# VHH binders against GDSL esterase/lipase 6 (GLIP6), part 1

Scores and structures below are computed, not measured.

Target 1, 339 residues: GDSL esterase/lipase 6 (GLIP6), of Arabidopsis thaliana (Mouse-ear cress) (q9c996)
Amino acid sequence: KSSSTVPAIFTFGDSIFDAGNNHYNKNCTAQADFPPYGSSFFHRPTGRFTNGRTVADFISEFVGLPLQKPFLELQIQILNGTSNFSNGINFASAGSGLLLDTNKFMGVTPIQTQLQQFQTLVEQNLIEKSIIQESLFLLETGSNDIFNYFLPFRAPTLSPDAYVNAMLDQVNKTIDQIYKLGARRIAFFSLGPVGCVPARAMLPNAPTNKCFGKMNVMAKMYNKRLEDIVNIIPTKYPGAIAVFGAVYGITHRFQTYPARYGFSDVSNACCGNGTLGGLMQCGREGYKICNNPNEFLFWDFYHPTEHTYRLMSKALWNGNKNHIRPFNLMALATNKITF
Structure headers, positions and changes below count from the first letter of each chain, unless a header shows other numbers; antibody chains aren't numbered by Kabat.
F, E and O stand for the ipSAE by ESMFold2-Fast, ESMFold2 and OpenDDE, each averaged over both directions (binder to target, target to binder). V2 = 0.75 x the mean of E and O + 0.25 x the DockQ between their complexes.
[cut] stands for letters that were removed.
Atom coordinates printed by the task and the answers are left out, and those that the model quotes come from them; centres of patches stay.

## First folded at step 4 (VHH)

Design a01 (from c01 with S31D; framework vhh_5c3l_4)
Fold by ESMFold2-Fast, scan of step 4:
Structure a01 (fold): chain B 339 residues (1-339), chain A 125 residues (1-125)
Amino acid sequence: as target 1 above (339 residues)
Amino acid sequence: QVQLQESGGGLVQPGGSLRLSCAASGFTFSDYAMSWVRQAPGKGLEVVSDINSGGGSTTYADSVKGRFTISRDNAKNTLYLQMNSLKPEDTAVYYCAKYLGSDFYTPWLDESGYRGPGTQVTVSS
C-alpha cells in the first residue's frame, strides 16, 4: 500500500489556487471571505475566489490528498508548536503576479514572498527534503500582470514584448529557486484568455461584444515563451521533470463548444452587476447572482466557476497533449512517466 | 458626495521638492485605496502612485520611483505626496483620486466624483 502518487503538493500563484491566504492576511484588501463565495461546495466562504473548489483543490482530490491549507493558517499552528506539512502547503495569493509591483498596494503576497515563505520552512527543516523531492509543484501566475498593463491612465514604460520578457525573467528565477530548494516534479500552467474576463467592461478601450484582443495577444505571447522555458527544465535542471498546462486552449474550447461542457453562458459573470456582470465584485452591496452557476464559465468579474475549474482540472489531470505537455498530471504524480 | 481637495502645488526649480496634500470627505477614507494622478501639458492622465487603505502598501510609476513618496493619515482623512528631485517632465496638474470601488479588482476610472480639481506643479528654471 505504498504511494503510487506524490506525498504532498506545494502550490504557488494567484486566484486560481488561493485557498484562503488573503483571508489570513489582515493587510490585504483583495478578499473573497464573504458570501456568496464558496456557497456551492463549502456552504460558506473560505477565501477562495469562486463558488467552490479551485484547480488546486481538484488536483489534491485526484492525487488522493486532503484539500490544501493556506500557508498563513499553518503559520499560526507553527507559532503554537503544532504543524503538519507532510501533505503540502498552498502559498498562492489572489491578485498577485510575477512582477513585484502588480497589485502591491492591495497588500497581496507577491510570488517572490511566497517563495521566501517556502524557503524559510525548508531552511528551518520543517519539511523533510525527501518529501519535497517526491512532491508535485503547481505554479500559475501572470493574469494580473497582463490585465494591469491595460488599466486606464497607466503609462507603461515597457512595450508589451519587454513587459512579457520581464514576467518571464521572474518565471526563470522562480523555477531556479524551487529547484534549489528540492523541487523535481513541476507543473507550470499557462494563462487563460484574460482578455475575455467580464471585468474588461471597466476598461475604456475594451470591447464588450467580444474578448479584448490586445490583452489576449499578450497572454498568448507569455504562454508561448513560458512553454519554451518549461521544455528546457529537464536539460537545464538535472533530475527535474516538468509539464506545461495549456490552460488557454482548454478554456478556448469551452468558449467555442459551450453546450458540450454544460455552459449556457461563457461571457457574463454569474455573480456581479453591470455590463457582463463585470462592473461590481460578487457579494458587494447591490450584487446579483445567476440561478445556476454550473451553466456559467465565469463566477465573478475575474474568476471562473467551480464547474469550469472542475472541467479544466480533469483536462490537466488525464488529458492529451492538446491539454498538457509532454504528459498529464496523472503521469507526473503517479510515476507512470516513461523516459 | 465624494469630495477631494488638493493643495501644495507651485513653481519649483529642477532638483527641488514639494509636498502635496489632499483633504478627503464624503466617504469612509480608511476603507479605500487612493492614488495620485497627473496630467502634463498636451498629455493624457498618468497614475504616479497608489496606496492601500491602511497605508502599508504602495506602488509607483517607473518615472517617479525613488523620488516620490505617497503616504496617508487616516485620522485626518488626508493623502500626501512628497516629491523630491523634481524634473521639468514632472510639470503637470496633480489630482487626488479615490478608487471607484471598495474592492481592489475595480480599476480607477476617470469619473469627476472620484477625482479632485487638481493642483498645478511647475518645474522650471
Scores: ipSAE 0.474, ipTM 0.762, lowest interface PAE 3.2, mean pLDDT 89

Design a02 (from c01 with S31E S57D; framework vhh_5c3l_4)
Fold by ESMFold2-Fast, scan of step 4:
Order: C-alpha cells, then structure tokens, then sequence
Structure a02 (fold): chain B 339 residues (1-339), chain A 125 residues (1-125)
C-alpha cells in the first residue's frame, strides 16, 4: 500500500485483467467461473483466469482502492439505480484481442466494445470528468491475436509484420479514444512471452521442449512498436502522461532465474492435463492440479499464477526502467514524476 | 453418442450457390460452438467458418468472407452454410465439427472426435 491521489482505475484488455466480465456475458464460452479458479485467495471462482488475484487486483491494492468490479456486474446495478463508479471499473474480457475477429465465436468482448461501454458511461454523466482525468488507465491486449495467428487449420492472409501493424492500428485508435474521453494517466503493458504458454502443446508445429520461437519473435515485434507509440503519447496528446510496462522482460527474468523468485516450474501449467498441462483447461473433467501453485509460473494452459502476477505487479509498481518506463506505476498513480 | 451428418453438397457451376446442412444429435446442440471445416484436393484441412452457441457471433476465413454465411437453428439441432459466388477453389469435402467448449480454439477433428463424415462440393463447368 502507498499514498495515492488517483481516485479510480479503469482497466481494459484480456485475461490478465478480467475480473469476471466473461461470467456475466450471456453469450461467452471463455469461462473460469468454476473450481479450482480463485481457490488460493477468494476460496471460490470469481471469473478470474487464475488461482487468485490478477495484475489489476494487485495494482488496486497498491493504490489503496478496493478490488475492481467487472463492468457487466455493475451494469446490472445500473438497472436498479445502485451502481457506484467512483473507484473505477474493469472492462477486460478474457480471450479478447485488438482485432475484432479474435475469438469472436467464443462471445468475448472485443476491446472496441469495452471502450464503447466506457464511452456510454461517460456520455451519460455516470462518471465525473475530473475523476477520469485524475484516474489511472490500465491497458494490455494482443496475446490472443498472436496465439491465434498460429492456430492449426487457420490460413492467415497477412504476414506477421502486417498482422502486427493491424494490431498497432487498433492500439492507436484505443489511445485516441480514451484520451478524447478524458484519460491522462495511461499505462500500456507489453505482451509476455506468449510462445512459452503451455497451450502451445496444442499447436502441431510448436516445440514442447522449449518455447515457440516464431510466436515470441512476433510478440517482441509488437512490444517494440508498442513502446514507440507509448513514448510519443505526451507529445501527440497534450496533458497526457504514459508508461510502457515491460512485461516480456519481467517474465523472462522469472524464467531465467526461477529459484530467485520461488519458482520450481516455469514451463508446465499447475492446473490442466496432457503435455505441459497444456491440452486441457483447468477444472474440466480429468484435470490435474499441482501441490503448490506458488512454485509455478503458469496456473493453467494460458494464464500465470497469482504468485507470478504478484511479482509482476510489484515490478511494475515500484520497479526501475528495466521493468517500466519512463517511470513506474507508483510515480504515475501518485502524481510524482521522477526526473 | 455424438453424431453429425452433413448434406447439401453436389456439383455446381462457378458463380453458383449451395446450402450445406448438418444434423446434430447426441449432445445439447444449443450449448456448443460449431464450425465448418473443408479439405480441398491436395491441401490440408481448413476452418472456413465458426458460430457460437447462440448464433449471434460468427467468424470466417478470409478466403470465404462475404460469400459464405454460417447459421444455426437450435430448435432443429441443425447447422447451415450458405455458399454464394462459388469458385473452383471452393471444391472440397466439407465437414461439420463441434467444439468441446472454451477449452479449445479449434474444433475437434480427431478420429474419435465430433467431426461428421463430410459432404463433397465440386465447383466446375
């Protein structure tokens, strides 16, 4: 916990942030609303795709705010006149990406729709403009876009370069839209090494004895270009300040020096089945679970453990320029900029 | 227990139309996402379209987008593929496939899976 002047956090993206939005979505099949999800902290499933808290949850705690409610839960309360948005909202949808077609058949909420949900609340004056301008905006998305480029029996028409540029076009539109809606404190996180997720075991051309190099090359390409976009934000959008969260490097350090961070396994899912624990979703019939999730980098076939998210969140909160640039989330959230 | 039976294939001229059907049984059809998968001569399997359990969300391969329309009738346990402006390169065996749920991004295509026996579509003059 640190002193904070930000009144709220608004969170957009995918499964590293989703606080239960997919659970409240009538049409979505990408679910984690069953045991043993949430078992290590909440002692029940909450819709989060991990054994406990996500990055958004830890950042909320560090800022001194309550854990975020998913927008779709709060939308039900709007109908009853009981909603309160003063401390922020989590719009994130697990399985979503920057591209509209990414997992669309699973009924996930694309980032474009997440932004429209936020815009509607702003336009209906359900959130004070001054609160928006003083609040922290957390964004991360793109892992699902890149993983899906390599799915079997899919024939991508774009080269990896062109596909990454299409994703970055959506990043530019996203930043423009939130700025116009009043956002001034923006944290955009890079992708982690998506080629290392256990679910790569489902891909016929991916190695299982090492990370999928081609996928990680594509993630690094996206990350490098994303950082260029983030670095230009203060110049392109007057009054805005922005930081790039170097999640790839942070995660790579956990894989390179696992014992230093309490990991005994940085390759297999703690919860799942088959090769790498990657062939079956945690909690489905026939799943297996590890003895100690705190020793695993991955909780299920796509997603990190709470322990991984705790370490990652600490590195983003108070870390140096190797973890987040040009300054950390503490400086961004508490209105203190280190010169 | 799960059974999928495709129909509606045949010979058609370039520019013509066909409507494929897949009759599903042995599972609660309305609870599962479905797909159409094809295999052209000399090529591998290709997913051409997906549809969610409720029918409101669909995706298409770039090769068929704007020409093919996937739909479903949950009351009849039937999946459809409306194929318009057919091209010689659309010649393939078309398979109906069931997803196992949110566990997988691809339909079950194994020998023990939920893929039907297929229906032949031939586009030629």
Amino acid sequence: as target 1 above (339 residues)
Amino acid sequence: QVQLQESGGGLVQPGGSLRLSCAASGFTFSEYAMSWVRQAPGKGLEVVSDINSGGGDTTYADSVKGRFTISRDNAKNTLYLQMNSLKPEDTAVYYCAKYLGSDFYTPWLDESGYRGPGTQVTVSS
Scores: ipSAE 0.473, ipTM 0.755, lowest interface PAE 2.9, mean pLDDT 89

Design a03 (from c01 with F104Y; framework vhh_5c3l_4)
Fold by ESMFold2-Fast, scan of step 4:
Structure a03 (fold): chain B 339 residues (1-339), chain A 125 residues (1-125)
Amino acid sequence: as target 1 above (339 residues)
Amino acid sequence: QVQLQESGGGLVQPGGSLRLSCAASGFTFSSYAMSWVRQAPGKGLEVVSDINSGGGSTTYADSVKGRFTISRDNAKNTLYLQMNSLKPEDTAVYYCAKYLGSDYYTPWLDESGYRGPGTQVTVSS
């Protein structure tokens, strides 16, 4: 309806976006479909790996669209004759990565499969090509790949440099595939400081009194090279425009100036148990929960709180070039691009 | 109490095959992801393969991909590792290991009750 609004959002990636896909996947053991997940907003679990809304949810609200449904829920509705794809789809799977083997034993949906699911809908003409061309594409993945590089008692076959390059090869394939399927407005978000997640307490060689420096060095390496890839998209793919969401810097600012953002704790999980709240998943027998999730950067051992996602999403939506480059999501979504 | 007992190790020639078994007791086997872990002479522990609680999803270390197959029989509380095309560098003590939960990314390998005593595999000509 509005020339200033995108008609739909198509979302691919991991837990910062997952709207419940893992819940509808019977082979997947990476679940958040039990209390107290979703308790602060939905007042019930929805399969989101936080106490409320994710980044994808906030961006949907900012654009003026309904909260996205997970693809696997919509697939069930197709079989029952009750599906609507006009406002977009969330394909994201918590625990997934760029590499096919990342958490494969947990039954997560890798990004390659997420893209195949989207391709099938496009090829079956269930989504108008004109809608795809005008829509916002949200992508973020790689934290699980990097965390898994540091799993104890696994000999890495690749150096950190080569492993990051293998991840970036998959980024290049992802961008190529969505472009060929009609994507023209692309937002690719960097990784946050994955070495700061409470679950690092499970790693024998990781410090608990500070973030895991080696892991964050690898995340920064990926982020720098991802930005180079995003910057060449308009040149390499005619008609495409793209932005790089600087999630690492945004999160680092929350850790550096916590009181300015309402945080009293940027290190421990609000929900969990053991060192850092990082040794037990939120909601499992013996878990503990903080009094005020809005004061915590982390909800559980891997995932930010709704408050963190709200602040991050606002920075990506209306922020300056320190937050998102070369322009923000509002400019990308409203077709008022200032080069 | 968690108990894991490996068997099936032995001496084999390069290019040969062995099947390892791990008998599990003291926990609901069908609810936990499992791993095979090895320790070669003079080296640290290495996870070679993982399997989820239902057996539908597996991963392998690059060093064993295409040669090893992990499987489980939840009715028998037993984990298996089929090892084909064995190489001298596969010589190690092989341990069965239990995840703390199926959603955890790593098994606890250094704590009593999370791995078995091991079975020796020796690949020599």
Scores: ipSAE 0.371, ipTM 0.707, lowest interface PAE 3.9, mean pLDDT 89

Design a04 (from c01 with F104W; framework vhh_5c3l_4)
Fold by ESMFold2-Fast, scan of step 4:
Structure a04 (fold): chain B 339 residues (1-339), chain A 125 residues (1-125)
Amino acid sequence: as target 1 above (339 residues)
Amino acid sequence: QVQLQESGGGLVQPGGSLRLSCAASGFTFSSYAMSWVRQAPGKGLEVVSDINSGGGSTTYADSVKGRFTISRDNAKNTLYLQMNSLKPEDTAVYYCAKYLGSDWYTPWLDESGYRGPGTQVTVSS
């Protein structure tokens, strides 16, 4: 029934979604499984790269589903015959990207492997195919690819244009693979202004008194071309409906009108140390933490606060075409057109 | 105090092979990602390979893919670089480098204490 809410959510991507997958991966060094991560909501670390809930968590709540479990936690339950996938799964891995080599040395789970994990569950009949076809698919990745383009001493051999096109080739493969596995309701989110993250303080040629313009130009290039790919999904993949989440514009609005959203600081990490709070990961020896995370756009050197994710998720859930198009997530989840 | 000492460099003919080693001390070697970095005459630093703390994940620069292999032995506190099919453009001083404690990309090369003194590799006829 098109008027019913979705039965499950399947989530793929990076740190804006990761619900603890990296914690269950012994070879992964990109971790947030220590205090003060999770301190504002869970009152303990859960492996999420923020002080509380991520975008995936808020969307799960808005749909009326429980918070998602990371795939690697559920994989342990498979061994005991207790796994339940009826409400969906979070496959996201913080630090991963669209390109296989992006942070591969840190042991992150690349999106290609996330898709293989999902395919294996489908092939083992651990998820009913009818549930997959009725469910919401959340995808976001690429910030790590673009940040890594600007790392010192290892600039990629590809031009920015060619590098973005290589990322988009992987987007096309990702969409094709999930469609063939039964996905029909697809939400693909754009990148935010990656050049504004506090960790840019680590880059020798990046300004600290303003966002890194060249990095944001590359993020916008990816976002524009991603929107073109999302717009042709209903034509190229019969029965599929898709929306583009305009995360860049949403975040830029928070930076332009901070007081309207409760922000007193949109530049520094609440938790970290050094210039912008960007030179030391939150929770490592010598870190400092702000008094009120709800006043900060950034929690740590790469990642937004729970408050930022709450505002972003609301804009994606019930916002207008400036935030998400052609329909918001509420319309996508209930299959209703909102005028 | 972090100490890194490279060895195994030398003169080799094009098409030849060398194996570099890096002995590490002063930190818990098994807890940190490591890399091999080189500097050719008149050029800047270039990262040629990275390896995670457990050794299960590696990356390579496009210039060395298929020819170089990075590995580590955590029991011996030693990092290795196997270099095959060497080319004149591989001529450089090779440094081993320790990642800073954050495990996300952090500029380890700005701190001399996080890289060794280097070993010279010369590929010439």
Scores: ipSAE 0.381, ipTM 0.704, lowest interface PAE 3.5, mean pLDDT 89

Design a05 (from c01 with F104Y Y105F; framework vhh_5c3l_4)
Fold by ESMFold2-Fast, scan of step 4:
Structure a05 (fold): chain B 339 residues (1-339), chain A 125 residues (1-125)
Amino acid sequence: as target 1 above (339 residues)
Amino acid sequence: QVQLQESGGGLVQPGGSLRLSCAASGFTFSSYAMSWVRQAPGKGLEVVSDINSGGGSTTYADSVKGRFTISRDNAKNTLYLQMNSLKPEDTAVYYCAKYLGSDYFTPWLDESGYRGPGTQVTVSS
């Protein structure tokens, strides 16, 4: 290309990004390392929580980089002398959130530990500071925190407002930590309409004939305040540039105009069982699978299909201000940063 | 058939301790996450603690954090709850509960066979 893009991508968050980290964590029970995950693209499971590529994969392709390896795979390769960090690393762990206790019993890697893993590599000089300063940082997390607020038989001690503020305190700490480690190109994605995921069928107070309104109100509250945090990054952190990925609005448009985007079903999981396909994880004994995943917004009870991720990633890459603000990922990836 | 049988409940004074046990059979115990769930008089079910299949990861409700410890012995197919510094508000029937799978599911507490019959814990002066 005549214009250079970023040399590497560093990815932190949950299942929208996880490239197989959970697979390499023997204590983690949140797994997608079995068929039919990955069946539409990789023709095998890779640990990604969809039928093919995630948002991180599509952004890697758009930038012209190879698909990211999960950190825990690269950690094994370090011991064998075969690791390469020059194109970045995926630290994301499916099921994790901003709060330490979110799915902790499932053995997920919380965002704080993901950041510690990155910090350790930086401190060991396994990643050049110049590469970090020029690279794209992708962050998305919080859906598991909000979904878990509504889990049956659990009594959160915080109000929804206070709980969202606790999540945002962790966002502020996350941004501060990556900036201090050299991050300068930051893309923080909002949550989608988490109240619309098929797994809401397991919640006793959630409707199944429509999205769970209370959960989506909480997600929107988080998203609005996250955008405020992202907007002040260039002012608060000299030399940093940041964009807010409006994932909620992008997904809502797919749900409002499904035929326009090739969807025949925006409510049920393609792969699962029970009401909405939401009561059983895809691939577990007794699961069912749809005929054409490309016509479904959701692949399994929590996670979008590859087709949904493809459309979302395109909207984030080259979209207008309704999709990503103040400019798109293409602009972020090609912007000249001065130090 | 999944079978869970709790024991170790009883009457104890505030500040006292109890250790609950749950004997599991009819499934591969070491493959499933487990929970302790309680129901106080006139109230709904509350999950107080969770433990993963290997025993290395645990969570606790804020109401019991620092006082209760969940553990498991996969060789004996047994789940435990050590309850210290007991309070009157800990008075409840305590149930051992099996996760439906090893994934994102909460215990299916209304499903026959995923929860034991319970053991009564009464904390009273």
Scores: ipSAE 0.458, ipTM 0.756, lowest interface PAE 2.9, mean pLDDT 90

Design a06 (from c01 with S102E; framework vhh_5c3l_4)
Fold by ESMFold2-Fast, scan of step 4:
Structure a06 (fold): chain B 339 residues (1-339), chain A 125 residues (1-125)
Amino acid sequence: as target 1 above (339 residues)
Amino acid sequence: QVQLQESGGGLVQPGGSLRLSCAASGFTFSSYAMSWVRQAPGKGLEVVSDINSGGGSTTYADSVKGRFTISRDNAKNTLYLQMNSLKPEDTAVYYCAKYLGEDFYTPWLDESGYRGPGTQVTVSS
């Protein structure tokens, strides 16, 4: 809000970003469009998988833009000839991943389809090319791919290494596609410690007294290789600037020093039921909710609280190289590089 | 109490077809994702197919893609598995399984309330 930074934000990924796309998707059953989702900020559900704002919401506020609307809401306005998309669009779909089969039966919008939705708008000249080139592109996905690798009684065809490489093949395709569509300011966020989510309590071989180590090893493998891809973007794609958001390290610091960040619980879901709060989705019949979500790292069995997203977003916006590399989102948004 | 009852299994020749049914009671069937799960001789449990609560979205194990079709009739509280082009390796006990929660949760196959007693499918010449 303090400066004219970027004209728009285009957001792709999963539940860390979803602003209500799943709610407007009639075929999707992965929903958070019921209480108590959104209760701490919006005082109503918006389709976001947390008690308030997501990372995309906080970044929108930091650059001085209104909170993003989901693409599927804006699509209704396109059909009526009323929308111009000048401030950007959120294409993210909670439960989606890099791989097409990830939560396919839940009717989530895979990243391939999110990119096709954006491509269609660009090809129809519904977004000015100059706006695309000056805009911030936010990307994060892969937690659902990795969690699903460990689902009981599934026989993954690929080894963990090969599975991560398949995910990274899609990362490469995603970057190539948005670059060809005009993207020049790219922020790709790493996965957090997905093996620490309360929903691991559903997995028969996952420990509940500590994080699921095998799952976190796989997330770290993806994150390291993702950083290598992000680091080569300015060389491989002339005119493009890119940053790697070190979300794993940021979250790990909250878990290591919880009191420093206002957390009294970094293991259990504030909203849910069963072991870790991880056996029941928040808001379903029989759910329980904590007294103060600001003291919990996790809101529900998969997703951080608004407080966690606030702290994470601040670290990504104005943090040092331990949080985001090679420079922060403020520098990316203003084209100001601090050495 | 959750009750799931499979039917439609039997002996069939390679290349043949069978249609399995699962009658569900004791819960709001239309609110839950469902799975077909099988256990072949000498092997562990394998999820064959999943279907969302509304029936519009499905997934299949690589071993059965293009041959099996999962469907549901929420008015009848019934889950189906149409099995075509059956192979000897499809020989297994087939179980109907309810997701632990609604569409967002994995099936919990070790809880008796979450799967039926099974129906035997034998593919042999």
Scores: ipSAE 0.461, ipTM 0.759, lowest interface PAE 2.8, mean pLDDT 90

Design a07 (from c01 with T28K S102D; framework vhh_5c3l_4)
Fold by ESMFold2-Fast, scan of step 4:
Structure a07 (fold): chain B 339 residues (1-339), chain A 125 residues (1-125)
Amino acid sequence: as target 1 above (339 residues)
Amino acid sequence: QVQLQESGGGLVQPGGSLRLSCAASGFKFSSYAMSWVRQAPGKGLEVVSDINSGGGSTTYADSVKGRFTISRDNAKNTLYLQMNSLKPEDTAVYYCAKYLGDDFYTPWLDESGYRGPGTQVTVSS
């Protein structure tokens, strides 16, 4: 029995969603297309930056749709005359952000380019307008922008406040663009506590015995203002309905009460090396891996485990107002908003 | 042993141009992201530009965007910085720096271990 009426899911953002787009981008150096990524579910790397399924994968399962294919894989199939977009597309690129310069030297696909890819398919009539209007739109981005602000030997031109506002200007443009392309069911997720990621061990000014407070303050500032933007969507965009996924609070609860969620370690990467497991990417020469990834909040130096994503996705799907507002993804996906 | 040697600095008037070069040896140059880092008198280090291992992707500090262009020649193991419309604020020692890798977010951590001796750029008037 399907609990969802959405025909498709369109996903934009960064590594919590990326289904392998970076793998199909030869100029991109932000890769997870090697072991042991994907080892716990797919039993092979798929380009996902975790040991199994991401949040987008779990939401696809919850709505009764197949796991999403990355846009760049489908682009190759278009050239061969074999592509099908009826169940949706994942445009997400790990390492990308709201700002064009965020990890640009790594060749990631910025959200502006992800939106252009979607626009091209819509304008070429490769996706029916009725499908777009009834579909679920998943968005999450900004963690890489905020982490980038704290890189060693960078002299940011903008204050933290101004930098967050520049990110939010791009959020507003993103929402406007997808609405104009037909989006009507929008889920925008907040950032988690990015100052708690193991990779903070790389930053000379960040503590390793606790989360990086300055970075989390900036993430909370972004999240508060993002919620205000999401709350205005039904008023500013007639016919649109939107929810704010409170990912920060969900993740903080896992860190505060780890045993309740099956965690024995909420600080170190299961896969990596050095302090916190945060100084080396999982799978690179010299890496180490934990015995049971299901007991770790973090899989690698930046990214949650499949177990963390499973718990997070359940909280977003059927949770209360502490998890997602003004109602959950189940309600968003099953609500009839078409006339 | 990693070796980086910068050249091309000098005295230039505001609005002028300079081209910096960095000769790299002792590592597989084509496998690493590279940066230009500068230190102005009495200030800390500032990354002004980055380039990925293949040369197809670049980033710039806001202070130099539109004026500076980073490039590389992997066949010659050489990194370049073309500096146009120079300002007095660009006066600094410029260093060639090697990242630890160009994988997903492997930033340079050691200012002394991954840069050359530097080349002085002075913009006067």
Scores: ipSAE 0.277, ipTM 0.659, lowest interface PAE 5.1, mean pLDDT 89

Design a08 (from c01 with D110S E111Q; framework vhh_5c3l_4)
Fold by ESMFold2-Fast, scan of step 4:
Structure a08 (fold): chain B 339 residues (1-339), chain A 125 residues (1-125)
Amino acid sequence: as target 1 above (339 residues)
Amino acid sequence: QVQLQESGGGLVQPGGSLRLSCAASGFTFSSYAMSWVRQAPGKGLEVVSDINSGGGSTTYADSVKGRFTISRDNAKNTLYLQMNSLKPEDTAVYYCAKYLGSDFYTPWLSQSGYRGPGTQVTVSS
């Protein structure tokens, strides 16, 4: 029996979704659990890599669910006999990618481990099967894989084409695994223009007066092939429905028409230091912060502001086929889809 | 003053093994990520392995994965690289390098000065 809205959201990926998982992981050094992260909404750090809410938070609000808790926080509550998963879980880990080695030295939780965490809960019957089948699955990952391809003094063995194909092999495994665990409503978001992040200032071969073209070519290659994978999901996985979130195009519109969206700066980090605000993480000794984060596309050297995430989330929720395909998240979440 | 001193290099036959050590001083070793970086004759610098501040998480370049193991002893302020199944292509000067700041920063060796003088590894052809 179909609900008029989804009962839960299960979220996997990187920093556009991470709700504090890295904070609860003692082995992880990729952290945003200090001021001024979270200052614009939560008035405290929550482990989110932005000044307030992420895309997952806005989508939770749009479907009428509470903001998600990170899996690692809920795992502590399970030990106390108090945890409830009926409204969903956020498994995302900032800095993680599709490839196991991406930021592994930082102790991030790779997507494969995020899926194992979900599988364990399903196999232990801690989540009702009907809830899983009716729920929204949010996935986004790959920006860290592509950024790391261009790190100084690293000689990748694979060509950009082969590296992207290795990432897409992991996308296929991810979709297969969640489908087998009961997922039926899948939203997979593309990467944004990774080559435009302020942290490119750290890369000796990247320009600072414009976006890093080679990196964006690689992101677009991944995005195009990801869309092909998403488009065949209903055919390859009976009963599954899927949408491709065109995050690259959405972000590019903010950069092309900044004033239309309330932006006075689409290039520099609001919070950071050095060239583009990209040479120092927000909140570390010597950081600088802008007066109005709502006027900046980027919060820190890698991550968008809450304002950017708000606009992006609205475009994904109720937007047209330029924003999300073949239909928007509202249509996906309210079961108005017929095949 | 940050000081890094490598040791353990030498001449070895293909298929052989070596263990490199790096003695660190002048900073709180346990608070920084570390890496091993090499430079083959006539080539640029290549990061071969990284390890986080606590030692629990590591990465390796594709060229050395499955053959090299990075580790650290924070009580002794020492970084290690165990090199197995050595190939002629592994011939290089090996440098111990300190990250510039948080684990989000890479070791920008051309800008940092925070690498040791190096230890020579020669794999006979």
Scores: ipSAE 0.408, ipTM 0.722, lowest interface PAE 2.8, mean pLDDT 89

